# Ledger of designs, part 3: VHH binders against 5'-3' exonuclease (pol)

Target 1, 302 residues: 5'-3' exonuclease (pol), of Buchnera aphidicola subsp. Baizongia pistaciae (q89ad1)
Amino acid sequence: MIIYKKNVNYLLIDGTSYLYRAYYAFLKFKNNFNKPCGAIYGMLNMLRSMLLKYPYSNIVVIFDSPQKTFRNELFIPYKKNRPKMPNDLKEQILPIHHIIKHIGIPIISIPHVEADDIIGTLATKLYKKKYFILISTNDKDLAQLVNIHIHVLIGTSNIVLDESKVKKKYGIIPKLIPDLLGLMGDNSDNIPGVPTVGKKTALILLKTFGSLENIYNNIEKIPKCLIKKAKTIYNNLHTYKKLAFLSQKLATIKTDINVNITTKKIKMLPPCTTEISNFFLHYKFYNWNKLLKQGLWLKNCK

## First folded at step 12 (VHH)

Design k1 (from g1 with E108T T110E)
Fold by ESMFold2, fold request of step 13:
Structure k1 (fold): chain B 302 residues (1-302), chain A 124 residues (1-124)
Amino acid sequence: as target 1 above (302 residues)
Amino acid sequence: QVQLQESGGGLVQPGGSLRLSCAASGFTFDDYEMSWVRQAPEKGLEWVSTISYSGSTIYYKDSVKGRFTVSRDNAKNTLYLQMNSLKPEDAAQYYCARGWYFYDSSGTWEFDLRGQGTQVTVSS
């Protein structure tokens, strides 16, 4: 366990995912002037946990940009169903960015680029430089990035997903997750998929043919004895071919975004203890300020 | 289409005051954090201040705290910078900026939109 944690060179944190988790975990948490600060507290609590668990890792936090991306150009309904960020969460974002910087953790957000694509690109570049990467997120789609040295921690689970665990959890190898979503769609992101094709059918097709492309190259060979309503599924696959490949493209995380982000730019800096203390006092986080002054907030005392 | 236009720059003596304005158009101003950044001749961009979308939270660069005040009027889509007790080192082209700020370990700030700027000159 300690050997594994020593091997993680970079910890890439899906900051937007952490924001929402923190917000909803601490909805009633307020400072002494009855102002919402639960997302601030929860975000710091989760980041501190990661700092303590991975003391040898270089941590980077990645946030979404509010601008439209190429996916919105491809498919206007993409993510349309997502509720607008609550105003009291939105107000906590600037303080969160402020404290993360003073802790010394780099923040990345790129206009017109989803955080997933930044994470995918950065993880791939670091992997090619022979680094070991752990990605922490709530987004199941990031499991598509998993390989021998890119692993994912999804949600509040302490279980790190490697290649075999992704296959066990999702029924398919990581690189075929976009193909799976191309067939079955994803209601949470308004990714349409192919009508009547659900997870069970999509897995049968992908296990039989190996890819979305191969399914369509061999559409006459669909194993009709293994698939209920095979005639309907055959017809819908044929009719909605363009929609299947659009859905696959929407679900595919880019790993080749043109960004000039060097390892020097993402290196953590020493914390600014004075600014962290002022922040803790402002939000009345007195226990954390005590731990900080004792040198224990960023280090585990045995 | 989408624009930011700064105004209010000028020449002042040390200790003097100026008030900068930034008019925003073509986007929902209320949805964005807004920042002031500045650039002295032959130097890179320097972050000055950031204000939350509602104006309830404001952060300043240490060297301007107590001297500069940022405010916003969301009804008029306008960002303001009141600069008091100006020093020669404050002389720069001042820009307002929209969007998510980008901070890396080199201290670089990148924003998705910036105006053409307004010049502030402080001369003895």
Scores: ipSAE 0.394, ipTM 0.764, lowest interface PAE 3.3, mean pLDDT 85
Fold by ESMFold2, fold request of step 13:
Structure k1 (fold): chain B 302 residues (1-302), chain A 124 residues (1-124)
Amino acid sequence: as target 1 above (302 residues)
Amino acid sequence: QVQLQESGGGLVQPGGSLRLSCAASGFTFDDYEMSWVRQAPEKGLEWVSTISYSGSTIYYKDSVKGRFTVSRDNAKNTLYLQMNSLKPEDAAQYYCARGWYFYDSSGTWEFDLRGQGTQVTVSS
């Protein structure tokens, strides 16, 4: 595990997923002035853990933009089932950006571009330069990006998913995750899929035919003994073909967004210990300020 | 139609004051963090200050801290920048911005939607 950690050149953190995890893990955490600061504390706690665990990696945090994206234009209901960000979380975002800056970790957020597409593009670009990339996120759909140089940590697991582990966990290879979602849909994102086609049926079809395209090129060859209710599934596959491919497109992470993000622009900077200390004192994080002064919060503090 | 209209720029002597305004329309103003950014001739875009959607949290670039004050009036959909003790290095085209930003290791900020700006000139 130690040997693998030394091989990670870039650690790409899904900042929005970290933000929500921190917020809901620390809902009742307040400073001495009864101001909500649980998301700030939780975010810093998770980032510090990653800084200590991956001391040789260049860490980048990527946040979603609140603006509409191309997916909202393709399919208006996309992600509309998600609640609006709570106001007390929204007020913690600016302080979180402020402290991440002074720790020296670059933040990326691009208007009208989802964080997933920024992560996918950056990971692919770095992979083509022969770097090893670890992506940390709560979004299981990022597992589609996994290859020999791109691995994923999902949720609070300490198990890094490579291609073999993605197949074991999800039943298919990473590159077919968009095809799986094209068939079964994704209720959390309002991605429709094909009616009556669930995970079990979708996996059987994909394992048999290899891709969403091949399923439809061979739709008459679906054996009646292969799946339950084969006649119903065949009819729905035929009727909802356009919806299947729309769903696949919605689920596919872009790896080719046209932005000027270079390796130089995402380099970490030295931390500003004075500003970090002022921040910790402001939010009454006195134990962390003690660790910072002892050189134990970041290992290289002064 | 989303619009940001900066105003209040002008010519001022060193040590003088100006108050910039940014009138917002075509979107829900109080759903956004708002920023002031500036661009000097032959220079890139430079972040000045950011204010949270309610105004409860404000951050400033170190070189303007104590001299500049940002505020917002959500009832009037207006962002303000009070600039005191102006220096020649503050001379720039000033813009307000809404939404997200890009921060890289060079300290460059990129923001969603950049208005026409207002010119601040500081002459000795």
Scores: ipSAE 0.329, ipTM 0.728, lowest interface PAE 3.9, mean pLDDT 84

Design k6 (from g1 with G99P E108T T110E)
Fold by OpenDDE, fold request of step 13:
Structure k6 (fold): chain B 302 residues (1-302), chain A 124 residues (1-124)
Amino acid sequence: as target 1 above (302 residues)
Amino acid sequence: QVQLQESGGGLVQPGGSLRLSCAASGFTFDDYEMSWVRQAPEKGLEWVSTISYSGSTIYYKDSVKGRFTVSRDNAKNTLYLQMNSLKPEDAAQYYCARPWYFYDSSGTWEFDLRGQGTQVTVSS
């Protein structure tokens, strides 16, 4: 297995992202009792992969909470387009938390706070302590957090996004991703953006002016390459200024959540092999149980 | 307002039984896993049990396994704790709680919502 070249002190896992990925990857996966357990299996599979790939990293799994967040209050339509979590997935959450706990991985879920904001906050705190942080997620929005000390791992792949790669992939530097989304919107999260302003136009504007704020400071100055649509762009930007900034705010990951997260609190614990074994047996994960007994399932050095 | 209200506590003899209830209000009950916790005199808060959204998965503290049964009625927004074969060491203030999933290095769970509790006393 390829090991990331950087010394990753902390691996922050977007548990919600993993959860859904696991769920859909193993939709047909049921235990001997005909009970859906694909999300459980998938989650464990991915976590195991990460434990093996990053044996010296402190892993933390972060989940969303069921409560509404400040974004829902700011913009009622926020994420309203997303389907409700299926019941069969919902029922797998407790077992997942249970097994992660016994694996020794700290879990963070904060009421009324999105996982992204927890990740952003934690990453920032760790960054300030000069740690190197790797965020594992399938959510493109987290790329905004990327800097010299924070990189993003695309899921469980070997693709790591640094600042250069983010720029190449998204066409903009990490810190301007919220600005980009403020302009073009984000359909996934039902963030509106500015009508008729697409990614291409947004990128041109941001590259030209450097920020959303500066775009509006220079709203009368449309780049020559957009001259044919200058009037339309101007009118839309002008009309939907509030919406643009609201969209930016919605797309901006918070890094200052008021929560007491210390390095001590998020330290991994030794795995409880007995409970893990019981869990595997309960769900008929016999192969994993065998590996566990052989000392081959978990190879984390911490 | 978000609220949990426990009831059903009382005085019982060793070996006796009690059934605790917790009425939830102010939130979508079936969107939350629920827990029972207890605090004995001069002791810290200890976890007793957690039940999944539909009740399909339940975890218990080892010392109460086989004696306590957690259940829920989502239609009634109510959580239950059937306590059988009660022991003196089970005497405590019992609380209904919503889990705050912050599992840290201490190995303990926290809770974002907890009721006022109901007293369980087991006579000697």
Scores: ipSAE 0.787, ipTM 0.903, lowest interface PAE 0.6, mean pLDDT 92
Fold by ESMFold2, fold request of step 13:
Order: structure tokens, then sequence, then C-alpha cells
Structure k6 (fold): chain B 302 residues (1-302), chain A 124 residues (1-124)
């Protein structure tokens, strides 16, 4: 069942995470098309679901850019463990941007800036203007942005995470997620952390001292009774202090990117049904074209 | 040094043809979608066409469909614009651009890299 949410003013969609989920969900979309279109279909399916579920929200889709960012300058191995985007997915990006435009949803992608930092900056600016923001993403790291009026929807879950649910799910409050990752690292982003410090140890240290800074200011007071192999962990914390703070910096989402994005620039437009219909016919989405012509594809649109 | 360098502009009669080229250097050209944009006197930048990374998908402004053809040669790091059946309205400074996607409510495409342009003049 789709849960209706009247109070969400802005829905910020991590477009890159949606793109990959759509691509891998529909790898077999081949026959009777001149071009691979599974990511196009899957992306549209997910966006339609969000448009129907949040008909009063202003929806914005944010994509990563292909350029390197400040994180790559700080730590050359950052995200280098990730495979290259498949060529048949790359070919679907331009059509996806094209159809999102005609649906009337604004797209943001900024050279040299990760989507996470765009989302973090925009969510923070909108929060300061007293708006309620929902972020939809596959990236667990975006949970660090959660506060009283910024919530997240992660992965395929239909459960919206507030501060309490972030603490229950991740073991710490949202603002300490970068500190957690500074200690334990993040293999998905090739963020190193401190050797031998895993999630259990990192949580004990953060619950005891309250922050990465406080752990190091009180490193001689580490509760050796509570931590297995405490001598090894003490030595590694001491030896790899700079790496811990580098890892925290890499994991911290920027909320202060200097870019002029006004609420006027991110306002949705009415859909252009003629262009959407031409697109559906081109990709042989005939069932969707019938629904569109009946006014049922975007029912209760904003 | 990241560069885009347009060439091939000139003076042509209405109905004539021109072929523009754009040489790219200093970045991995085949990782990027590429665009042609133009600027007529006393007007802002106007989007003309965008071509996907491999050239398999191309979108054109309605007023140039059927007359203009965009292509790319990734081995030569070069973008092309074949302009046929040129009209006086097509006269502009033409730019090769590496797009970035800030599609605001006005439908504006924005660009992170743009060349110096090449002038196309159409006069009888």
Amino acid sequence: as target 1 above (302 residues)
Amino acid sequence: QVQLQESGGGLVQPGGSLRLSCAASGFTFDDYEMSWVRQAPEKGLEWVSTISYSGSTIYYKDSVKGRFTVSRDNAKNTLYLQMNSLKPEDAAQYYCARPWYFYDSSGTWEFDLRGQGTQVTVSS
C-alpha cells in the first residue's frame, strides 16, 4: 500500500542510486527494442510511484557528476574500488534526463560535486526555511542528515527514518554517523577507518566519549574491560589518528556548497503529455501510453 | 589543460551547408554527453542539440530537426555539427559544450565547459 504523506514539502531523490537500482532490476529488457531500456523503464516506474505517493511535494532529482571531487583530492583511493558504469547503462542516462524534464521534475547535477553534498546543502537550506524534507536514496550515509524536519527513505523500504529510527537502526544518533565511519571505515566508498576497529568497537567508543574528537582527547581512558583486544585497538587508534579524521572528513556530507539554488529554480512544472507520449511510443511502453492518454499515469499530479 | 575548440564557421547563403567541428582535449571525451549551443545577437544561449556518450541517442531543438545532424568521433575526441538548409534564423555564434544538468523550471541547460565558439553567418 502507498502511504499518503501531506506534510512533505520537498522530496529529494538520489537519482544515481535510483538509476542503478532500476538498471539491475530490469537487465533482461531487450527484445523488440532497438536500444537497451531497462534502466529507463525502471527509473520511470520508481519516479511514477513517488509522484503518486507524494502528489503535494515538490520533487527534485539529484545526480552525481562524472568529474572528480574534493574527496578524490583528499584521498586518491576514495571510491576507486567501484566498477565503472556499464556502457549500456551510460547510454540510457540521456533519455532518462530527457523524460524527467518532460514530466516536469527539475534535475540537479553539479560538476565536481557529489550528489550527497548537493542533497545535504539543499536539504539544510530548505530546513532553515522551515520546510519538511524527505530524502529518498540507497546511500545509508545520508542518514547523517536526519533531524526533526529532514527524514530519509533508504533502499526499497517504505519506512521513513526519523532521528529515533536512525538511532535504533544504526546504533547512534544521525550526527555521529561520520564519526562512526571515521573509526570503522566504509568498504563501499573505500574509506579506510582505523584498522581492526569494527562497528561494535566504534559504537562502544562513541557511546563512551560522545565524538571522535573526545575519544582522542581521552585516549588513555579507553574502557579496556568493555573492548576485546583493547591493547591492539589502543595502539591502532594512536597510530592511525590522522587516518581516522581523514575518514571522518570523507564520510561527512557537505551542507554548505557554494551554489545559487533558489526555490524558484527547483520548482516542478506541469508535465508535457505530448512529449511523454512520444517517448513512451518510441520505447514501446504502450500500456503506459494508454494510461497517460486516459489521465491515469500521473493521477493526482501536483 | 581542459579545452574545447570549435571551427568550421563562415558565411553561407540561405539553403547552404556548413560542417562545424569541435576538438576536445584535457579530459576523457567519451565519458561525456556533448552539446551544441548557439547565441544570436542580443539573445541568450540557445540549446541546439545533445548527443550521448557513444552517439547512439541524439536530441535536437525542434527548429533544426531534419536539417542538422550531430555526430561524434570518440577516437579523435571530436564533435561535429552538419548544418544543411541553413536559414537566416540560424545565424549565430556556435559553441561546443560539455553539459551539466541543472534543469530549472525555465528548462535551461547549463554547461561546465564551453569553447570560444565559431561564427555562422547566413546572408543573401
Scores: ipSAE 0.398, ipTM 0.769, lowest interface PAE 3.4, mean pLDDT 85
Fold by OpenDDE, fold request of step 13:
Structure k6 (fold): chain B 302 residues (1-302), chain A 124 residues (1-124)
Amino acid sequence: as target 1 above (302 residues)
Amino acid sequence: QVQLQESGGGLVQPGGSLRLSCAASGFTFDDYEMSWVRQAPEKGLEWVSTISYSGSTIYYKDSVKGRFTVSRDNAKNTLYLQMNSLKPEDAAQYYCARPWYFYDSSGTWEFDLRGQGTQVTVSS
């Protein structure tokens, strides 16, 4: 079922998130030459879905770069727990970029800048211009960007996180998500947080004091606010103050990256049907090619 | 030091052949897609070809398809461009580069690293 969202001016897609999702969803998908192409297929399938669901939205796909970022420099263990990208996935990136380009979707990848920071920056710029932005990602940490102009779509689902839903999910408002992660850490990204401070404790503290900074401004009151392990938590907060703020910084998406991204530059272009067809034939996506020829594959109403 | 160094350029007659090489150093070569680009006099930078990490996927500019072949040797950290059936319009400074993907409405290619280039001249 296609749900049209005419009020979404820009749809920012976390391409890296899509890439991995596609790859794992179609691991067994190979061409006649036993070449892996599941990520390509999956990516296209997801993008097609988004194009159909949001025909009036300007779509932009943002990818990570292979280079290290400021977070790696700030904290060496950052994301070290993540496995390297498999070679068979790595080889599918170029064709994915190629086909996305010919579909007419702008792609942004900036050396030494994480996709999240690009998304944050672009969303902020667009919001300042009074646009409504939808961010599509499987990384729920991007919920920190949510406000009245910026919502987060969970992948290609129909689940949209607004401020109310973020509060329900995290137990805290979007802007305090980095504070929460600063306290409890984020195992996914190998952000340490404060030892022995879990989500529940972190939420209690943030609800009580309002921010990470204010927690530390009132650190002497912590033992009176906690029922369990109050002394231990107090000591750890004190001992690992620097780590807490470092963790917060690592978890904070940048919104002020110095990149010249204009609305003109990220405008979608008309699709190049010939190149798309050639691509489909090359990868033996015959059904899609048939649909393309019938004008049924790309239903963009722009 | 991160760098790319092109070589193999020269003067050839129309219909001739050249093989360009690009030596990469200072970074993990097989972590990057690589491109060849060229710039003719009084013209802008023009994309020629891009090759995937292992070389399994290659794209060419239409005007060079069937004549140019890009390849890479990751063990040697080297990128190659075999140019056959050269035409006068192929004359340019040729660069190897790491692509920076920022596809905007102009369709321009950007690069985060590029060599000094090697000159290719095609003349009778």
Scores: ipSAE 0.788, ipTM 0.904, lowest interface PAE 0.6, mean pLDDT 92
Fold by OpenDDE, fold request of step 13:
Structure k6 (fold): chain B 302 residues (1-302), chain A 124 residues (1-124)
Amino acid sequence: as target 1 above (302 residues)
Amino acid sequence: QVQLQESGGGLVQPGGSLRLSCAASGFTFDDYEMSWVRQAPEKGLEWVSTISYSGSTIYYKDSVKGRFTVSRDNAKNTLYLQMNSLKPEDAAQYYCARPWYFYDSSGTWEFDLRGQGTQVTVSS
């Protein structure tokens, strides 16, 4: 199915992903007052790019909250390996929210809920309404959400993941990505998985049995399916069954968060040019201000 | 227990000044942006100001710009609102709040934590 840019009804942006990308991409970017503003600049640059690339799409930006989530409660080591957000980045969050608001893009952040779960929930709701959703993120885990109506854009690139591409890239269909991660773990999020079960083994098992549940329903057959370390893998699967399912649960994006998000609430508003200009001037984004005044900074064909 | 406690409200004459304080407890104060909001009688909750984690960035409602000053002391887990040149229209219950960012078509600010509030009355 050829997805034309015009057919994207909603573009859901992983704001947290964008934030970190922007921060590191423009680490040396400071304003005339020697204040870090690279994340602000980078975020705006990426958002502008998306606005220009998808002028007919309703864009929503979703952010993480600073609070602990259910995953932290389920598994204390969850994401403990990640460094804390740098202070200079933290200070840029408020202005980022401010400018996004004035651009007219709705922002969603929910206490104690990860952005991924918000995205999953929102995408699912929109999907049920027969909209086509594009999720822009650098997080590979979001690929589990991919279906006929939900695709994933890799960051601000032109690479779009549909079901076929997900299968090609990850070796498994989208819906089994949590199962895969349940088996092999995810170091990025400090999800343990099953010891000694790597990606290759996990893929073999999932391809053979179809799901994590079916793997365990047929656990006695595993030694016959594996050539190397079959006994060890069998024993570990047996021993760490609970851990496998916990890992799967941790890796599973929620699609049923109890939040009242309506299409009306996430509708883009007209940009407030005055506030945007003031913002640009404040941060000495003179080039952008010039473009804004010329009507060239934001292109919206709505 | 996570809580916010406001203080410093009172009765002042028009043109007078008040300094509100908000004591935070039960959470890491410097990990959160903080806001002041107010609710006048028979009116909805209104955003007044938001201050960044370190206080380096502050936004104000237009009607209070130049009159109100928000600050914070992270070492004391305290948020402040200096209110000068008070007007009758500033009379309200003032709340310290931890922001919940949900910007939608309504343009309303939401908060996940709010104190009990302190009453500010402006009357001649």
Scores: ipSAE 0.776, ipTM 0.899, lowest interface PAE 0.6, mean pLDDT 92

Design k6 (from g1 with G99P E108T T110E)
Fold by ESMFold2, fold request of step 13:
Structure k6 (fold): chain B 302 residues (1-302), chain A 124 residues (1-124)
Amino acid sequence: as target 1 above (302 residues)
Amino acid sequence: QVQLQESGGGLVQPGGSLRLSCAASGFTFDDYEMSWVRQAPEKGLEWVSTISYSGSTIYYKDSVKGRFTVSRDNAKNTLYLQMNSLKPEDAAQYYCARPWYFYDSSGTWEFDLRGQGTQVTVSS
């Protein structure tokens, strides 16, 4: 449970995962007109926590875009199992963007590009410039990005995952997470994987052969004594080879998306205290407005 | 065919009123926030307003607050801008736009789609 507060140069926040977490945590929270504002409150609460915890880090929030991406073209059912955003949450999006702007935190959302690929590309670009990056998300797939200076915080765990902790927690090194998902699939993203191959079998195969490619190059050498129903697994691996590699491709986060995002363009701006105060008063966040006026809501705000 | 088509521009005297419309087609209009932006001759794009998906929340540039009103009709896939008390400084090509979010150091909004625009001229 070691916190790397002073070594984090950039904190990349998966804004969509934060948004849903805030919404469902405060579903009954309503304003004076009995209208939902729980996502607004919850998002601000989580962002304030990060601003206070990482006062020297440049924070960036990344959101998904509603437009279709290359993954939807490769596999039509990709993410189709996800529910449509509730109307009550949709109503809170513009106010959330508005207040994040006035706090001075940059927001990134790129048409036709998933947030994961924006995060992967930006983290890799910053890593190449010798920065230390922390990614905060609910999406376990982002653990594939972990290296010596890119770490992740998954969910509410308060444990920062480096390479060793990813291997301990997930059973494989970060760069093999797409291979793992290529075999076992991912129900949350409607990624099929290979039928009957679950996490345990996939880990055995990857430990034995080192990669999805090597598994298929050595498919006749599957260790039958270590894998239950090895005949069924062999047959399904053989039959569904194309599906395995499609699944791997769907699960692989892009780190080279062609977008011109410079470090200067993602730099935080000073907060606009007057607009933040007006916002807090509008939503009846009176205790926060008092803290803001005292210079206590933001560490560097007076 | 993804399109935004602005209409309703024209010549108006200072203090006058004008109502702009923007017809959207080829995408699910009520899934998007919508914006009005404007461009005076030989100047950059200036953000005017943004309206939420349902129309329940609207933000305006300070210089137009109280004079401009944005609305939307999701059944008709149409965005509106009512402009009252027009000033010579409001003269510009007006665009409706489908925003996406990339804040740079100047604080400007980014857009992934905008129409051809409609000209508003304020002439005494």
Scores: ipSAE 0.400, ipTM 0.771, lowest interface PAE 3.1, mean pLDDT 85
Fold by ESMFold2, fold request of step 13:
Structure k6 (fold): chain B 302 residues (1-302), chain A 124 residues (1-124)
Amino acid sequence: as target 1 above (302 residues)
Amino acid sequence: QVQLQESGGGLVQPGGSLRLSCAASGFTFDDYEMSWVRQAPEKGLEWVSTISYSGSTIYYKDSVKGRFTVSRDNAKNTLYLQMNSLKPEDAAQYYCARPWYFYDSSGTWEFDLRGQGTQVTVSS
């Protein structure tokens, strides 16, 4: 039986990842005052596309906070390799928040809480209320949140990932992605993993034993494809057990952060057309202002 | 510890002026947008203005445009609100905040309030 997949109730957008995509896609875009506005333009372009593509979905944009989180306290090198936000991107954030508000899309950003944990908590709460959720992000680690009614759109792909597609793409079911990262680590986030355990080995171990915990409960049964390699893997798993579970914890998205987020609080509001028009005129987005005045900016054929 | 200390409130007649200050400590002040918010009796928390990290972009609530001016001195870690032509409708407890956005459909905004605020009273 084929189930209709157009019934997305909530679209949760990783705003920080959208912000960086917009910025780097439009680096040379300036208004007639020679000020950079490419992130503003690109962000609006992507949000408009989502509004048109998902006209019955309640859209929420979630941003990271610049403040330290529990992960930085657990593991000081966590994400330390990330470059600082460019200053000309920082200057575009306030205008972006301003226009998203006037389009009527709620924004969530919580001090000391990563956007991933806000998304994970909100998606889980909405799933428990039997809603269908789509998460749009560049962060592949959010695929761990996928279940029967939580799906993910990652990066520039137009392919929505359900449970089966996550398993095909990553080799493991969504809920075991933190276990996979606990073993293999993640260089981009400075998550260490277990030395000598790469993706291929980690997948074999997880397919054989079912979880990181079960691997360690059955450590004496680890299959030996090559005696020398298997002994090294066994020794490193034994030696670095605490590091494996720390890495798993760093990679696990929280779904239970203590915030008062209700469906009422995340409901979209009607757009304020006057404020949107003033914004478009200020940034010299004249074609978009013409479309807005004609009632076409939020409605466009694909 | 993050601290925000509001000051400069008081009693003023309609048409008068006040200048509010917000002294910030415990964080890198010039890395943050800063907001002024207010709360009148029996009303929810209401956004007044937000100023960008450098002060180059400022947004105001429509009802205060032209009367209120936000500025910041990043060298002194201080945010200011100059209020001119005050009206009885402006009477409220005023707070400065690092914004966190929760665009509540009930009409209330969510901000990280850290100070005690400063009272502005506009009496006939």
Scores: ipSAE 0.245, ipTM 0.681, lowest interface PAE 5.1, mean pLDDT 83

